# VHH binders against q9fdx1, part 6

Target 1, 300 residues: q9fdx1
Amino acid sequence: MEEDGSDWGGLAPEILINIISRLTIQELWTGPMFVQKSWLTVCRDPYLWSIFDLEPWFDSYPESTHLWSPEFEQKVDLMLRSVVDWSEGGLTKIRVRHCSDHALSYAADRCPNLQVLAIRSSPNVTDASMTKIAFRCRSLKELDISYCHEISHDTLVMIGRNCPNLRILKRNLMDWSSRHIGSVPTEYLDACPQDGDTEADAIGKHMINLEHLEIQFSRLSVKGLASICEGCPKLEYLDLFGCVHLSSRDITSNVSRLKWLKEVKKPDVYVPRSGDVAQTERYGHWRLYDERFDIQAMRI

## First folded at step 1 (VHH)

Design C2h (framework vhh_8h63_2)
Fold by ESMFold2-Fast, scan of step 1:
Structure C2h (fold): chain B 300 residues (1-300), chain A 125 residues (1-125)
Amino acid sequence: as target 1 above (300 residues)
Amino acid sequence: ELQLVESGGGLVQAGGSLTVSCAASGFTFDDYAMGWSRQAPGKERELVAGIYSGGSTYYADTVKGRFTISRDNAKNTLYLQMNSLKPEDTAMYYCAADSPEQLYDSLWSGGYDYWGQGTQVTVSG
């Protein structure tokens, strides 16, 4: 469908490129790119595609089971692959959800200057595509693999060894907000990793320049926390919300060695009523206590 | 003390199957990348299969589809299941381990630090 009321028509292509580059990604994706073929040609200009960020779209879209469908994953994969092609290797930031190994592997092979990768809630991303990211995208500074249950500690080792500029890691295992409304499929919740200390050791040994770490709902013990605090002396932000095996005393004693630490988010306290409970049943038995403080507040 | 002990080698007819095993001790097995290499008469040693901690695997093109590598972290044991064996598979098979610090380099560069005594596999016509 052509939009004849548009003020874009009659302008030179160079002027159109400048105007289109000022639109949000949502406006480019739902508007000019799909409506007019001449504008689609302009939107293929690699200059427009240094950043591909769908997080604002996901934040505005209601959480639903539709987002977890194979059909939606294929749409995200197609979008990411198209933007990779249009960028001609110029992508520096990718923030998407519900992508798979297919599109991510394609991006890894073609986007060597990638600095930011966020692939939250991508259950079909595995160590296979993340291995390529580690090898090909060595300038990576920020990685968000939250709620990606098929990724293992092998990815953390590979990223740590090959991406020396990594400063931000988000490896959160449960999205409490989406879980609360019950829209997340049970099969996905059941796949949640249990490998806390092995992942903590990988972080501590290989990510020495890390400044920001989020590991919400990790099952790490005090030993894993010690590995992180010993190995990542530059940490400024540490989010341990939901880390049920850590006491406040364990946290205070271990984080005291981190000279640059500005904020620690403490774990919630899990108090089950009886026995072991399945992920779908945990909601009725959890007591959550969220506490946030800086390092100076911890010492007062 | 790092110790690797291979077993299960022997003489098999072409088209047959054999499983070789590697028992590991003296280190935290589940943190190490593990692999199988072989050395045939008149050839250099080659890495035929590798497995990272966590289960990610690699296979040389010569054995892909015929060999399966697996690990049992509870038993500190590495396995190589060899199917559809050919006379060209005749070699001394060595178990290899690499430290957590070399995990990435070990599998992709073939430079494993720790080698066992080996177990001989002979495939006859």
Scores: ipSAE 0.000, ipTM 0.102, lowest interface PAE 22.3, mean pLDDT 73

Design C3f (framework vhh_6fv0_2)
Fold by ESMFold2-Fast, scan of step 1:
Structure C3f (fold): chain B 300 residues (1-300), chain A 127 residues (1-127)
Amino acid sequence: as target 1 above (300 residues)
Amino acid sequence: QVQLQESGGGLVQPGGSLRLSCAASGFTFSDYYMYWVRQAPEKGLEWVSTISSGGSSTYYKDSVKGRFTVSRDNAKNTLYLQMNSLKPEDAAQYYCAKGYSEEDLQFIESHWGFDYRGQGTQVTVSS
């Protein structure tokens, strides 16, 4: 990023946004936005802010303790509030991590046409801001609240009742693939939801149009699975990885009623070894295989 | 009735120093980010420096880093810019500008970046 060598304002807005999304949050807020007038002009264009997606940046960035700091959360909150303002209410997609109730409540009040919300790993998002999302953003089609332990089943009830177009829900409780669980503060892990059936019942009773559901590491029983399969007849994708209370027979018998089901990811029970105990123990007495599971023969 | 009144400009030789002041009235000064911007003849507005509402965060254009220091006195509703090691390219009309509240990102290089700016103070660097 050189100040006077490149004409950043001459780039197509979509290319510029792609470049900006690859910068660190620190580089974005202390670098080009303050140095290059052309970048400020581009960032102010409401047309650019129908979508705010930081997932590519987080996917490329190694996990570290600083992502869980109050300072980092405040930067994400400031960015989200800023793009909400620049969008002039036009935001339809938000994908961020480590935001809080403050920025999310701000977005809920100002972005009524929001269709996609992903707030993975946001431990300071609670039912307070999610209630606003449910009542204000009724066009919501996709919700990813994975690794958000302060959100309860009450949010699922409210989203289900108020967002009839919801098609995709991701409520995963453990990020096994990154293997960076040790970077997450203990207090956030201790807040992990324990009653899978309560959440499963909320989904089954209130989210009738779901086509894609991920509930990795949920403690739901066969009763909870039955509620989902009875209540969500349009399911095409179901991810039950790490759901240790479900047997293959329980899954097969319950998913047989789902006429459009294309893929089911099964639990793959793991027997903890001494070297892996710290990663599995924080979510209770989980049983999980070391390897990823395969798609089962329930493809339709 | 937002008012901003700049002072402290003048003629100085290369390598010299000047201290600019901006007296603010008509708003709660301590709640807002404040900016210094400049405009040379035949050129557009150029951002120089930003200071947060409480003064804890400061930002500078790369070409002035280490030479300019922005500060504020919220009790006196006054913004300052200490300019050291002045260069001919620093010659411009300098303006202070009222920006956004502490919670917003500062956009200062376009006419969208300010609610209000003052009449300015002239800085000339020559021998």
Scores: ipSAE 0.000, ipTM 0.126, lowest interface PAE 16.4, mean pLDDT 74

Design C3h (framework vhh_8h63_2)
Fold by ESMFold2-Fast, scan of step 1:
Structure C3h (fold): chain B 300 residues (1-300), chain A 126 residues (1-126)
Amino acid sequence: as target 1 above (300 residues)
Amino acid sequence: ELQLVESGGGLVQAGGSLTVSCAASGFTFDDYAMGWSRQAPGKERELVAGIYSGGSTYYADTVKGRFTISRDNAKNTLYLQMNSLKPEDTAMYYCAKGYSEEDLQFIESHWGFDYWGQGTQVTVSG
């Protein structure tokens, strides 16, 4: 019974990440050629590289300060650049974390048919490479720039103007789990964007075909929400979890104009008080509501 | 076109110091990893130090703690500061342009270099 090659596409990224993640910077510079040739021969088949998705690996890998190091970022950049080359322009989906402007700019120049880009927790990705993505990857349908604090509203304007097929945007600003905060550099936490209405306006004015929007922990006001609901009439899913400036009443009144809306996730967030005020301000943490508060998604 | 010119070699006594320099032209110097290798008579060429475009460095165990690699992007110049020199450090020293810092082929190869200069001789006397 033949089932040989049924899992081949899933195995190739696993082999590549396993090898690169185990190499030290010194081994990367001077590693034995025979070891590297062995896995490169396996991984250089262009038919393996329509999709490069590392999210399953990150979901199973323990969070650590190592993932936020310049060394790890360089390894991710090397992997992404290599896969771009091996794909011979055939990449349609990229899902990675901790990449930088350098590798993303390289991908933008060589992957014009890119439809899905997810670059979660990439603190060194800026508007520079994202502007290039906007101009070169016009077939983009899904963008996940969650936890990318150096990206501004300018990226949203450029993507909206140049990627008319964009249907899914994820611009979440804070990881809900505080478990990882001890492993996340303070510089990354300090860089979290504070002006939600400027980004909401960019989305509402330029992303008219959007069907799925996540903007968890955005500081947008009811004015920003109104801009999104007016500008994105095709929205089917809206995630406002952690948006502390919005009330349930504000949400209900604004989303009533959205004819296709199927689900809205409400803010459902609580800032700890009493003896913890100094602690929460120092660390910038939010805590989830107890179930005594309305935490269920609104369905239409 | 592409050119690397090494200088600063010479005769030095054991325990002394010497700095060799490499002047680069014909490419965007600051976009590339750069390195220093050496070749002694009857021995294989050895990569002794490397520096990425972002400034991160690598040193071979034979020179770690004694040699310091640095770059001046404004001058398109690579340096190797050699301290506590030993007779075993006697070799022809070569400047090398690597591939792009983000190029897997640079890391794939033990040498990772596609261009080598003429070299500069360093002789350490006992």
Scores: ipSAE 0.000, ipTM 0.111, lowest interface PAE 18.8, mean pLDDT 73

Design C4f (framework vhh_6fv0_2)
Fold by ESMFold2-Fast, scan of step 1:
Structure C4f (fold): chain B 300 residues (1-300), chain A 127 residues (1-127)
Amino acid sequence: as target 1 above (300 residues)
Amino acid sequence: QVQLQESGGGLVQPGGSLRLSCAASGFTFSDYYMYWVRQAPEKGLEWVSTISSGGSSTYYKDSVKGRFTVSRDNAKNTLYLQMNSLKPEDAAQYYCATGDTEAEWEYLNSVGYFDYRGQGTQVTVSS
């Protein structure tokens, strides 16, 4: 891109991944050395690295088992670490998938002005690196830790206490129905957090300025929902898709406290005829066991 | 900060042997694939060998198979290359690099090349 300098930071990583994915070692190394040096020179311009966003690449790339491999994780980790160095501390947005504690700890120590962090589908990110993010990156406004099953309520407490500007949280979980897709490891699905109320309580007690919350497939109960609605009065968007323990009645009664709420996504697209808790819970479980409700099919 | 320091090069006769070492620091060495690559003055950079994080899988350039053996000591954060039956065409500056697969190696070469490689160690094969 010689013309559009404003979007360089978001496009450069996608270009590098596309080149690497298509070329063999032989093809890369038989090229002129000056070409490789030119790529390195361009990529090391700190102005390009205020934003590192791989989401457009992942959105265009089909889900496959190799994305869940240690090899792919190490590639993402090295790429993120390199971009952190080239940014000279200037990174404000990071959107990656399949990274680990190693790269995030490195970023936390070097990117104090981070405002947006999205690390979707990163099974080897734990509270260890996320605690560093909380203490070092206090300007954080948006956090997407969807499908990160080793992160616990402790991260939510630390982020809530240390990042007062947090406005957007996405903590969507993968349900066991993802087994029907076949590309997601069973061990990862089995590690999915089961106590939604502990996480809901952390959100409600510590994230008082939250405006956008997604907690798809959370196992929170009406008590957890009450904690969120009482603790986050500024909520404008609430996504409860797949939250099988919540009835329509539970949701309606609790969200009535939210004065600025513009939209609620309910647990199931089907409205139960009876409207009672037992019937709603039964239909929710049935839908999650039906192959038509696998996670990949529900993503648009 | 990731640091890699190569050593063990030198002058050897055709058919001779050398053992190269790479001392790694600044990252969790045992979690990463490691690579040996070489460059002669008028040639491009050539991949030589790969070793998996645990050392159970090794890969070699066809021209060095049976002559070179890559190994690692994760307790010492050190990578090794045992070079036997050295030929004149093996004369080059040898570097170690870190990565996960050949795709990661392509990334290191095109992007992270200078950040994750040391100064190298020179191997000369006398005529």
Scores: ipSAE 0.000, ipTM 0.097, lowest interface PAE 22.6, mean pLDDT 73

Design C4h (framework vhh_8h63_2)
Fold by ESMFold2-Fast, scan of step 1:
Structure C4h (fold): chain B 300 residues (1-300), chain A 126 residues (1-126)
Amino acid sequence: as target 1 above (300 residues)
Amino acid sequence: ELQLVESGGGLVQAGGSLTVSCAASGFTFDDYAMGWSRQAPGKERELVAGIYSGGSTYYADTVKGRFTISRDNAKNTLYLQMNSLKPEDTAMYYCATGDTEAEWEYLNSVGYFDYWGQGTQVTVSG
């Protein structure tokens, strides 16, 4: 039996939830939440908010100066805080970029069951909010703090001590896949951490259950690598791309003790400077390796 | 210094075609989303088309199926091919560097664009 229903705002909540669950996170933020009060009420249903993941959106668009603005950071912070509220403590995964200490502190206080946190390219996140995450979000299994230059080894110590289930850490210092380096503020690039061995020691001493580690462009030496390989015996994946102080020999000798290791990405060398020296200087010197030979050498 | 220079506007009969171009300089063109907006007499500015660095395109419903946006990264040039022109398409057309926010194509997005050019006038006669 038909009923002529042209008023979408008058639909039962169950029907609205069914429709909304088919929308992308972007469509939720740009459409129904701001059009009708009934849709906003449905979007606040905790059923929708176990996961808040903006990484597919960021991967779809080129990096621009606008993404590094205070206005964009405030927008991300407001979105994250709203989703934290709507989740009623049910958030288990957060993947955002360009957020701040304020929004992360808010999430830490309200999302004790957080298992995945990715905050790539968040230059205004510091040890202050990350320490709070460590103490309050003890179920953390995955942390991606790549391109977060205000975070120090103190965060790694606190996360390692308080999050015993951590299995994945991504602490990459530079996005080599990006062709948008000219769009990144110079102040951010200049803040790049220089204390590779201190961070490596923190990882090795405190993150004993780690299975996946990415530390691209780290300044760690063979001593730092030894600390990681001795302290993280469960490593299955290790990404050392751009770690200019490590030789292929240093890597092979140290990773040979890792019984479960399935893949190692080694530094490339001998990439001659072809353009703007200022951009290439931030990457340091590269090394060339033979991947085929290295794969055979790493079989345990 | 970033500069955008629009050209190719003019007088055209209804049902005709016209291509406007935007020459970009002073920045890494291929890294930026680019767009075309227009402002008709007595109307607010409207985003008509956008193209992201990766090649994905957006078109306003008023021009969808008639206009095609494209870019030539080797020449640092943005194009808008306008087919089946209507008197309602009469406007000043502006080139802009785009905002990479996902929402720009779903909102009145003129405020998200930076470095607007000086414009090129398109007049469609009936």
Scores: ipSAE 0.000, ipTM 0.094, lowest interface PAE 21.1, mean pLDDT 73

Design C5f (framework vhh_6fv0_2)
Fold by ESMFold2-Fast, scan of step 1:
Structure C5f (fold): chain B 300 residues (1-300), chain A 128 residues (1-128)
Amino acid sequence: as target 1 above (300 residues)
Amino acid sequence: QVQLQESGGGLVQPGGSLRLSCAASGFTFSDYYMYWVRQAPEKGLEWVSTISSGGSSTYYKDSVKGRFTVSRDNAKNTLYLQMNSLKPEDAAQYYCAKGDSAEDYAYVQSTWGEFDYRGQGTQVTVSS
């Protein structure tokens, strides 16, 4: 935060708010708010801060999934707390990575109308802040806790019990942003939650209105899948990619009861979904990992 | 009445050290997060460091991490900033600031305009 925003000048406040609303959060942080008090007032206008979304920045930055450090986490936390303050309780959507329990607890206390929370790749977020989110942010409709290995089934129980409008859950356990040939890296297996069925049971018992579920690389068995399919009758999308304990027969027999289901991704899908750039990039190397099974990767 | 009084600034050469102090009065010092912020000539206010109410958590601007150390003495209502390996870019007026609420979390740039009774500051000058 050494940068100043001395490039700006000569604009009326009404014009400034229209321009600033189109800037990314990093541009707001380093740009207009450092120029002068009036510009700082416009940048701190609560009208600008209904949404705080850093995902476009992470998607545009190569190797962004490997940026976590204590220093980077502190920067994300400080930015999130600032935006929470500037929003004056008006934040409805938060999409960040590498945040901590501290910033999420701060947001939970001040943003009761939060509808979307995405905190991908936040290794220091635990059930402590997430249970607070569950109790304080009861209007939650979408939750993405992918690659957050300190979060347990207790969070899923609390979110399910307290957030009846939850429609989208993303609880993906592994991100193949780094390339590996052969077996799944041991460090990922050790870091991932080991009890897939306990998490599946929490989802099935408490998230009855769920329409979209991603649980890539979950260790759930057919019993866990049965719990989800029985408990979440409104499911329209189910992503089971990498769920190695499920057979095609297990999946077909259990999902047949889901009357609204439009798409299911099975454990052995090697070709990434077309039109999903982030998912395609994450699984691009997987297409090449086992060429004998991916006819799209093997050209004659 | 909240009052903050900074001291300890001065002229040093690059690589030198200074210890800044801030004497606080008019509020329960041990209940508040405290901050060091600075303002270089013709630049805006810049956050430098934060310390939790009990002193167990500290935060630093990336460019000063490893060189600056913030500490506090709650019995004396005093905040400190130990500045080592000073660089020309560290030259600024240094202010201590109190958060606007007694909370167990770090404040940031968004609260600077809301700081009541920020002190007069102490000038740090680094030759060349």
Scores: ipSAE 0.000, ipTM 0.116, lowest interface PAE 19.7, mean pLDDT 72

Design C5h (framework vhh_8h63_2)
Fold by ESMFold2-Fast, scan of step 1:
Structure C5h (fold): chain B 300 residues (1-300), chain A 127 residues (1-127)
Amino acid sequence: as target 1 above (300 residues)
Amino acid sequence: ELQLVESGGGLVQAGGSLTVSCAASGFTFDDYAMGWSRQAPGKERELVAGIYSGGSTYYADTVKGRFTISRDNAKNTLYLQMNSLKPEDTAMYYCAKGDSAEDYAYVQSTWGEFDYWGQGTQVTVSG
């Protein structure tokens, strides 16, 4: 009888919880990490079906940086597609990790009022689904595509051209858990996209209303920084942590024109010459630094 | 008048290199994805390389690591640098124009759908 009073609300939360509880077989033996009170509260409230946010869950899991696998990705995709269907196109915020083009393309086609998209550490998201997001979700205000190495500068051009209300962009290339650690292995830098200045030019040319920009570990030069500072006069926050080609002088001279700038995170990096290391997973690199590098060498 | 004119084809020995070029006119070159397709006698046309307006590239598995596609927007010219050529690379090579930068990028899964092709330039690999 409860079903009659809430055709979509009363059963949808229970079904979603059942899907979430099946996201990973590993978690079945470690406890109900997927059954969090905050998530259950969102699922039980039909007025909150416009929001699908898994970041609190990932932040609470001690080793969330190592969760990606093909099997986990498929389950995240299934869950996102289910939420899209149950929202009846009403989703305005999606914050997930480890999704792919399949689920994201599905969301792009059905959620035209999307304002916030965060898809951190999604190695199988490419320009294909991101250009659909740009074309279909023109109300986008916040985009976090950090640690998504198959996304290129073409996505930034398309988002900038089609999403005039974009205020926040996070395009961090390396999952460095602290913004104040000063060492980066060469092998990891070589695995990241090489398009620093091309991406910076796309941002500066097309994202004129940007207020918050994070581009940690970008290979942009002073030319790329100049393009951003000239093209994004409304910037209030700029995170350049790990940008090894920028000097403090380059940053100071270029950001002086940004009258509303409240905070700048400087590169603050040391890049040691690295030995032979097998690169099996790009998204887990920050955790390997504790094993490979003296923590004192990681400072400054 | 929309026009694509290919050049640079010819006879090359196996293991050699060749660059083919495509001069584009009659449209705003910078706004469109461009590509190279090839067709050998009795075979279907195959997309070998593509490049978006912003510079991101696609390569067919048959040519990946050997061919490099590039564009010069100032000259409205598309290039395909072909290295380590094999007899099976023998084909007529066609320059192709995408529908639009936005629509083409939106439908990346269709990296073989183009609305216009040039006359082609013949590449023959001996040996």
Scores: ipSAE 0.000, ipTM 0.120, lowest interface PAE 21.1, mean pLDDT 72

